# Miniprotein binders against b1l550, part 169

Target 1, 279 residues: b1l550
Amino acid sequence: MRLPEELLERARDIHSEAPSHRIKLDRVGSFGLKVPVEFKGFLLLAEADVWVSLPEGRRGVDLSRQVEAIYELSNPPKDPFSLCREAAISLLEKLNYADSSGVSIRFDAPLQDGESLKYYGVEISSIASDEIINKIRVEILGMTACPCTAELIRAYKSSEIAATHTQRSLGILEVSTKAEHPDPDKLASIIERAMSSPLRTYTKRPDEGGLVIRSLSNARLAEDVVREMIHLFLEEFGHLPEDTHILAAVRSMESVHMHDIYAERSFSLDEIRKEISSH
Short names: E, the ipSAE of ESMFold2; O, the ipSAE of OpenDDE; V2, 0.75 times the mean of E and O plus 0.25 times the DockQ between their complexes.

## First folded at step 13 (miniprotein)

Design ob5 (at its last look DockQ between E and O 0.94; V2 from the best seeds 0.00; counts 0 for: pae E 1.8 > 1.5)
Fold by ESMFold2, look of step 13:
Structure ob5 (fold): chain B 279 residues (1-279), chain A 97 residues (1-97)
Amino acid sequence: as target 1 above (279 residues)
Amino acid sequence: SEEELERLADEFRELAERLGYDEIEVTREGNRFTVEAERNGVRIRITVEVDGKEIRITVEIEKDGRRIRFLYVITSPEKFEKILKEIERIIRMFLEE
């Protein structure tokens, strides 16, 4: 039941009209789309958001074209980073009235954990205008051990045994850059290496002992975990553009306290290099 | 590295040829080359700079007065083919209307 061509020719194009109030909108889009992605050989169901800017002279967005930009590229499934970047660029091409576009994709990434898998959170974004800005946020749980408690126990017992309390901690690395997205596995590795010990999917009795021993050997304050994350990040990704922005953070739930401890530092590569060279 | 620069230039010339460009200008200067071409109102400029094991690729696409630039910084040569395919797909979006 196709509409007659004469009617379509006479109908107003509501979306291309000027609005009653000429106000630019920064983000007009579709949020919570489900898209398949392929990550390291796994087929994952990711959640995506797509949007464009809407200039003050345009009343509405062609929603079908907007959603089509990501769905066309998601079949067959491909890596989420290419999908994210290509979809953001496709939005600008398809919706030529927009000054900018954006795509975000969220998924749980699998990571080898001995003979099993564990997962960590990944959110990537690409914002396209006359350039493209790529952002990635990685969140992964690990274990931390308190060095202050360890030293008090050692001093109290006059022994070499450094026992302390341990707790789960959430490590966060967020990177915004003009270059392609950093590898999330490398970001996750940086976070885990900065902590006292990784958090396993499951442990057998011998594995439990090993995790505790590693935690005691690498006891760190939340502040020092953040510092170590920054050090390791610079070692791995110092080659990225100088205006690359990083946020490194940790939130730990102290087993002997009622509240979370939080530490963070944000910086650009240019900023941190000047800071380090002044010291 | 001179052989590597020549191989890279050939690959980007071939990429433009696969996309249907037939007036492809390649300019070389030291460790850098630029591939420029225009077809159907879509102009591309791909600048590749090699510095040791680091390869920086800047892609500019211009159509209907809009210009977009994006950058790749490659330190692992095994990623090169994947990035070439992505660049080709992106330029094809602009050519296919």
Scores: ipSAE 0.612, ipTM 0.871, lowest interface PAE 1.8, mean pLDDT 84
Fold by OpenDDE base, look of step 13:
Structure ob5 (fold): chain B 279 residues (1-279), chain A 97 residues (1-97)
Amino acid sequence: as target 1 above (279 residues)
Amino acid sequence: SEEELERLADEFRELAERLGYDEIEVTREGNRFTVEAERNGVRIRITVEVDGKEIRITVEIEKDGRRIRFLYVITSPEKFEKILKEIERIIRMFLEE
């Protein structure tokens, strides 16, 4: 049912009124939108958050315009990175009272695993003001094998491949940069390569045995995984701006404990380069 | 290479032309060039710097006293066309409003 236009003319524009309290808000928007995106030949339904800042003199944000901005850009579906950047800019342009805007898009990214698929989690964001900052967070599961237990067992029984406990571990890379979003597949690959072994959606018997042996032969602490992620990241993405900020983390769901082990390092590219060069 | 820089300059000049800009200024300084143009109060400044295989593209758009800057760093030729199209779409957003 569409209200008569005459009623709209009589209605106060509540959003444009002065608020009772003149306070700026950092983010006002719609969270949990569903938008189609095209990613690696897949059409995916992603979750999206869109927001803008609200000046102290304006009661509310025109939320309909925010929603329109992202959906206009999502039809036809495009890659989520372009959508994110374009939508952030569009929001800022369409909502002239805002000094900043932001878009976040979340989905599970498909990753080929033989004839099947595995996945990693991805959240991409763009924040627009005088400059645009792009953020990407990639999360992927892998497997770690404990080198400490392996060493204890090796000391007890002379074996080339020592038995040890293994567990599922979540690797995380978060990158904030003034450049475009880094390639999420490359980030996922870095995380997988930093662990003892990748996970597989399905395994045949020979493959399963090989996967475990590989893990045992490449036993790593959570700390080792994080350090390896950083090392591999620098090799692949060293070309990013020096003020690029990175969070490298791992959460190991330890199989011998009730709790998880967590390790992280937050750093800028310039900071970490100086640290490594000093050794 | 110098040839590559000239080719890139031509691509961005052509981009500005496709966007309906009439007054396009291209300035070259070493391994960098800048494309500047203005149309209907929308000023664009695109700076491209080539360092080996790396291409850094800085786009600045100014409209109604507001300035937005964003950066691309391209390391593969395949990305260039995609980024060029994105830049075009972004500038069009400012021109159509």
Scores: ipSAE 0.692, ipTM 0.889, lowest interface PAE 0.8, mean pLDDT 92
ESMFold2 (binder alone), look of step 13: mean pLDDT 84; pTM 0.853

Design ob6 (at its last fold request DockQ between E and O 0.89; V2 from the best seeds 0.00; counts 0 for: pae E 1.6 > 1.5)
Fold by OpenDDE base, look of step 13:
Structure ob6 (fold): chain B 279 residues (1-279), chain A 99 residues (1-99)
Amino acid sequence: as target 1 above (279 residues)
Amino acid sequence: SEEELERLADEFRELAERLGYDEIEVTREGNRFTVEAERNGVRIRITVEVDGKEIRITVEIEKDGRRIRFMYVITDPEKFEKILEEIERIIRMFLEYRE
């Protein structure tokens, strides 16, 4: 049922009224939208959040206009990074009472793994005000082998390749920058390379054996993984603005414990460069 | 290179022209140039700096007393065209939207 337009003329614009309490809100919007995006030749259905700030003198946000803003840009489907940036800007333009806006887009990114696909998690965000800040979070699973247990076993039984426990580990890179979003595939690659070995969607017997041997031969603590991630990140993305903020983290689902091991470092590019140069 | 900087300046001038700007000012300072133009109350300032293989693009758009700034850092030439297209779309959005 569509209400007659005549009734709309009689109705108060509730959103434009003064609120009972004059308080600014930081974020008001729609969460859990589904938007199509084109990513590396794949058409994906992504989850999206859109929001704007609300001034103290306005009761509500025009939510329909927010939704329209992102969907107008989503047809035809386009790159999620450009969509995110453009939508954030569009929100500010269309909702002129807002001093800030934001868009977040989440999806699983396909990654080629031989003849099959694996994936990593991506969350892309853009926050717009007088400037735009772009944020990307990449999460991908890998495998780690424990060097401590390996050393214990080596001491007990002389072997070139010591047995040790292995586990899945989740690597995380989160980057906030005034530049465009960093390449998520490169970020995922950094995480995988920082671990003992990558995961595979499928393995043949020889490949499986090789993967495990590689892991055992490249045993790493969670701490080692994070440090390696940072090192590789600096090599690949050292060109980003110096005020770019990075979170590098790993959550290791330890196979010998019921709990996870977690390690992280938060830093700006400027900060970490100074730290490394001092050694 | 000097030649690269000139090519980039031409690209952004042409971008402004495609967007319907008629008064375009291009200012060059060393390894940097700035393109400035105004149309229908939408003022744009695009600053491009070239450092080796790195291209830094800063876009400023002013409309109705509001200014927004955003930046790109391009190290892969293949990304340049896509970024240029995005900048064009963004500016066009400001030009076309009227309350």
Scores: ipSAE 0.738, ipTM 0.904, lowest interface PAE 0.7, mean pLDDT 92
Fold by ESMFold2, look of step 13:
Structure ob6 (fold): chain B 279 residues (1-279), chain A 99 residues (1-99)
Amino acid sequence: as target 1 above (279 residues)
Amino acid sequence: SEEELERLADEFRELAERLGYDEIEVTREGNRFTVEAERNGVRIRITVEVDGKEIRITVEIEKDGRRIRFMYVITDPEKFEKILEEIERIIRMFLEYRE
């Protein structure tokens, strides 16, 4: 049932009134929206949040216009990065009382893995005001091999036996920049290349042996993985604006321990270049 | 090359023309050009700098006293056309939105 349109002229516009308590709000929005996105030919169901700032003199946000902004742009489905950036700008234009807007979109990205697929986590956001800041977080699992145990076994055993414990490790790259969102596949690739070996959906015995041998040849501490991620990131994305901010991190699910090991470094491109050039 | 820079300038002038801008100012300084135009109270300024394979695009849109600035840093030429289309869609939002 739909109410008569003429009621809009008689009813108070509650949203545009002043509130009893004049307090600015930073994020007022709709969270957990399901939106379709197109990524590399795949139609994916993503989860999105949309919000705007609310000035101290305005009682409420027109939430239907917020949701309309992202749903209009999501039909037909399109790449999530364009959707994210365009929706953030659309929110700011449609809700002209806001001094900032934001959109976040989360999905699992498919990645070719031989004849199969594997998936890695992607979360993007765009925050719009007089400038636009784009953020992307990529999380992907890989394999690490412990160099400390490898060295102990080398010292103890003959040259015919090479061994160490291997484990799954979660690599994280988070990038905040004024430029467009970096390609998530390139970020995922950086993380995997920094580890001892990639994880596969499945392997046959000769391929499994090869992955294990690769991991032993690339034994790395969690700290080493983070440093390698930073090195590889600078090779691929050193062209981004100097104030681009990066978080590189690894959570290692150590197979011989009851707890995880965690290493991280955050930096701006300007900061890390000065640090490297000082050596 | 000079031909590549001129082609890029033509692409952005054509973008503005597709959006209905008719007084389009294109200025060039070395490896940089700027496209400026105004229509229906929506002022745009698109600055493009070319340095080897790197194309840096800065877009400023001004409407009703509000200015929004965003940028792209393109190193993969396959992305250029999609980014051009995104810029066109964003500017069109400002030209077509009404209450």
Scores: ipSAE 0.701, ipTM 0.894, lowest interface PAE 1.3, mean pLDDT 87
ESMFold2 (binder alone), look of step 13: mean pLDDT 83; pTM 0.838
ESMFold2, fold request of step 14: ipSAE 0.657, 0.000, 0.672; ipTM 0.885, 0.291, 0.883
ESMFold2 (binder alone), fold request of step 14: mean pLDDT 82, 83, 82; pTM 0.831, 0.841, 0.836
OpenDDE base, fold request of step 14: ipSAE 0.695, 0.714, 0.735; ipTM 0.896, 0.903, 0.910

Design ob7 (at its last look DockQ between E and O 0.88; V2 from the best seeds 0.00; counts 0 for: pae E 1.6 > 1.5)
Fold by OpenDDE base, look of step 13:
Structure ob7 (fold): chain B 279 residues (1-279), chain A 99 residues (1-99)
Amino acid sequence: as target 1 above (279 residues)
Amino acid sequence: SEEELERLADEFRELAERLGYDEIEVTREGNRFTVEAERNGVRIRITVEVDGKEIRITVEIEKDGRRIRFLYVITSPEKFEKILKEIERIIRFFLEYRE
């Protein structure tokens, strides 16, 4: 039921009123929107959050305008990175009382795995003010094999390939930059290459055996994985601005423990370059 | 290369023209050029710097006393075309949006 327009003229604009308490808010918006995006030829339904800042003198945000802004840009569906950037900018322009805006988009990205698909998790964000900062978080599962247990078993039983426990590990790369969002497929690849082996959606017996052997032959601590991720990241994305901030992390779901092993490093490109050059 | 820089300058000039800007100023300084234009209170400044295979594009848009700046770092031709289209859409939005 639509209220008659005549009633709207009589109603106070609640959002534009002065608040009872003159306090600025950092983020006000709609969370958990569903928006279509086009990614690598796939049409995906992504989850989106949109927000703006609210000045101290305004009671509320025009939420309908926020929602309209992102949906106008999502039809026809486009790549989520452009959508994110453009929507953040659009929000800031449309809601001129705001000094900042933000958009976050989350989805599972398809990744080709032979004749099948696997996936990795993606969350992209853009925050707009006088400048735009783009953030991307990629999460992908891989396999790690423990070198410590392998060494113990080797010492006990002479074997060329020492048995060890293996586990599923979650690798994480989070990048915040003034440049456009880094390529998520490249980020996912870096994570996979940093682990003992990738995961496969399906394996035939020979392939499964090979995958495990590869893992055992490339045993890595969680610490090793993070260091390798950083190394590979620098090779691929060293061209990003020096103030680009990176979080490299791994969560290993250890098969011999009830708890997970976690390792991380947070750094700017400038900092890490200085660190490496000093050795 | 110098030839590449000139091509890029032409691309951004043409972009401004397509967007209906009449007064377009292009300034070149070494491996950098700047395209500046104003239309209907929307001022744009696009700075492009070429360093080897890397192209840094800084876009500044000023409207109603507000300025926004965003950066692209491009290392492939395919990416360039996509970014160019995005920049066009963004500027067009500022030109077309009125309260």
Scores: ipSAE 0.719, ipTM 0.897, lowest interface PAE 0.7, mean pLDDT 92
Fold by ESMFold2, look of step 13:
Structure ob7 (fold): chain B 279 residues (1-279), chain A 99 residues (1-99)
Amino acid sequence: as target 1 above (279 residues)
Amino acid sequence: SEEELERLADEFRELAERLGYDEIEVTREGNRFTVEAERNGVRIRITVEVDGKEIRITVEIEKDGRRIRFLYVITSPEKFEKILKEIERIIRFFLEYRE
């Protein structure tokens, strides 16, 4: 049922009024929207959040304009990174009382895995004000092999045993920059290359043996995985603006423990380059 | 290199022309150029710098006293056309949006 449009002329515009308590709000928006995106030839169902800041003198946000902004840009489906940046910039203009806007988009990105696919987590955001700040978080599972246990077994009287425990580890790279979003596949590749071995959707027995042997030859502490992620990141993305912020982290779901191991480092490009160049 | 820079400058001049700008100023300085134009109260300034294999594009849009600046750093030439279309769509939104 639809109400007569002439009622708009008689009704108060609640949103444009001043609130009884004049307090600025940082994020007012619509969260958990379902939006279609096109990524590497795949049509994916992504989850999006949209928001703007709300000045102290305005009672409410035009929430339908927020939703309209992202849905208009998402039909037909397109690249989620362009969508994210365009929507954030468009929101700032469409809701011109705001001094900032934001959009986040979350999806599972496909990766080729032999004759099958695997997926890794991607969350991107764009925050617009007098400039735009783009953030991307990539999470991908890999395999790690414990070097401490490997060394203990090697030192035990049978030096021909090559063994240690292996486990799934979740690698995380998060990048916040003024440049456009970094390529998520490159970030995922950096994480996987820092691990002892990639994880597969499934393996046949000879391939499974090969993965385990590879992981044993690349046994790494969680701390070393993080350090390697940083090294590989700088090699690939050292050209980004100096105030680009990075978080590199790993959560190791230890197969022989009831608890997880976690390591992380956050830094700016300027900060880490100074650290590396100082001995 | 100079041929590449001239080709890029033509691309952005054409972008501005497609958006209806008609007083387009293109200035060049070594490995960079700037495209400046104004139409319907929407001012644009697009600065492109070529440094080896990197192309850095800074876009500034000003409307109603508010200015926004955003940056692209292209290291893969196949991404250029996508980014050019994104820039065009963003500027078109500012030119055409009224409420």
Scores: ipSAE 0.649, ipTM 0.884, lowest interface PAE 1.6, mean pLDDT 87
ESMFold2 (binder alone), look of step 13: mean pLDDT 83; pTM 0.837

Design ob8 (at its last look DockQ between E and O 0.93; V2 from the best seeds 0.00; counts 0 for: pae E 2.8 > 1.5)
Fold by ESMFold2, look of step 13:
Structure ob8 (fold): chain B 279 residues (1-279), chain A 99 residues (1-99)
Amino acid sequence: as target 1 above (279 residues)
Amino acid sequence: SEEELERLADEFRELAERLGYDEIEVTREGNRFTVEAERNGVRIRITVEVDGKEIRITVEIEWDGRRIRFLYVITSPEKFEKILKEIERIIRMVLEYRE
């Protein structure tokens, strides 16, 4: 049943009233929206959040305009980065009382894995005010091998057997920048290349042995995985603005421990360049 | 590359023309140029700077006392056409929602 539109002339505009308590709100929005996106030829179902700031003098936000802003731009489906930025700007236009807006989009990105696909986690956001700040977080699983255990076993058995424990590790890169979002495939590649070996969707026994041997020959501490991620990131993305902020992290699910090992470093590009140039 | 800078400036002038801007001003200083225009209370300022293979594009849009600025740093020439289309869509969106 649809109510007559003529009632809008008689109804009080509740949202434009002043609230009883004049308090600004930082994020008022619609969260968990399902939106289609096109990513490198794949049509994916993504989850989106949209929000705006709400000034102290306005009682409510026009929630239908928020949903309208992103769904209008998602038909036909487009790449999630354009959708994210355009929707953030559209929110400021449609909700002109807001001084800032934000959009986040989450999806699992496909990555070629031999004859199959695997997926890694991507969350992007665009936050618009007097400028746009773009953020991206990439998470991907890989394998690590402990170099300390490898050295201990080598010393115990000399050169007869090379062995150590291997485990799944989650690599994380977060980037916040004024420039466009970095390519998530490149971020995922940086993470995987920093680890001992990639984690595969499916392997046959001969390939499984090869992955373990590769891990042994490239054993790294979690700390050194993070350092390698930073090195590789600077090679690929050193052109980004100097105030770009990065977080690089690894959570290792150690096979011989009851708890995870975690290492992280956050930095800006200008900060890390000064640090490196001092050595 | 003088020729490349001239081609880029022409592309951004044409972008502003497609959006219906009149009185488009293009100024140049060495390896950079700026395109400025105003239409229906929507002012744009697009600054492009070329340094080797790196192209830096800053877009400023001002309307109703609001100003937003966004940046592209392009190191692959294949991305340029996509970036141009995105810039055009964003400015068109601001122009149309003022109706």
Scores: ipSAE 0.480, ipTM 0.824, lowest interface PAE 2.8, mean pLDDT 85
Fold by OpenDDE base, look of step 13:
Structure ob8 (fold): chain B 279 residues (1-279), chain A 99 residues (1-99)
Amino acid sequence: as target 1 above (279 residues)
Amino acid sequence: SEEELERLADEFRELAERLGYDEIEVTREGNRFTVEAERNGVRIRITVEVDGKEIRITVEIEWDGRRIRFLYVITSPEKFEKILKEIERIIRMVLEYRE
């Protein structure tokens, strides 16, 4: 049912009214939108959040304009990075009372795995104010083998390749930068390379054996994984601005424990460079 | 290289022209150049710095008392064309909003 236009003319613009309490809000928007994006030749349906700040003197945000902003830019589908940045700017234009805006886009990114596909999780965000800050979070699963147990078994049974427990581990890289979003595939690769071995969508018996052997021969603590991630990140993305902020983390779903092991480091590029150079 | 810097300057000048800017000023300082232009109350400042294979592009857009700034760091030629198109789209969007 569409309300008669006459009624609309008589209706107060509730959103533009002064609020009962003059308090600024940081984020007001629509969460859980579905938007199509093009990523590496794939058309994906992504989840999107859009928001703006609300000044103290305005009761509400024009939510319809927010939704329109992102969907206008989503047709035809484009890469999520451009969409994110452009939409953030568009929000500031369309909602002139806002001093900041933000867009977040989440999807599973396809990654070639032999003749099949695996995936990693990605969240791409842009926050616009007097500057644009781009954020990307990549999560990908890998496998870790425990070096401690391996050493214990080696001490007990003289073997070149010591048996140890293995587990699935989630690696996380989150990057916030004033530059463009880092390449998520490269980030995913860094995480996989930092672990004992990658996961595979499918394995034949010989391949499975090889994967496990690789893991055993490259046993790493969760702490080792994080440190390796940081090291590899610096090699690949050292060109980013010095104020770029990074979170490197791993959550190991330990196979011998009911709980997970977690390790992380948060840092800026300038901070970590200074730390490494001091040793 | 000097030649590369000049080429980049030309690309951004042309970008401004395509966007309908008539008063385009290009200033060069060493390994950096700045393209400044104004149209219909939308002022743009694009600063490009070339350091070896790295190209740093800073885009500033000012309109209605608002300023936004964003940065690209490009290390491959393939990325440059994509970024150039994005910059164009962004500025065009702001211009269209003002028209």
Scores: ipSAE 0.392, ipTM 0.765, lowest interface PAE 1.4, mean pLDDT 89
ESMFold2 (binder alone), look of step 13: mean pLDDT 83; pTM 0.840

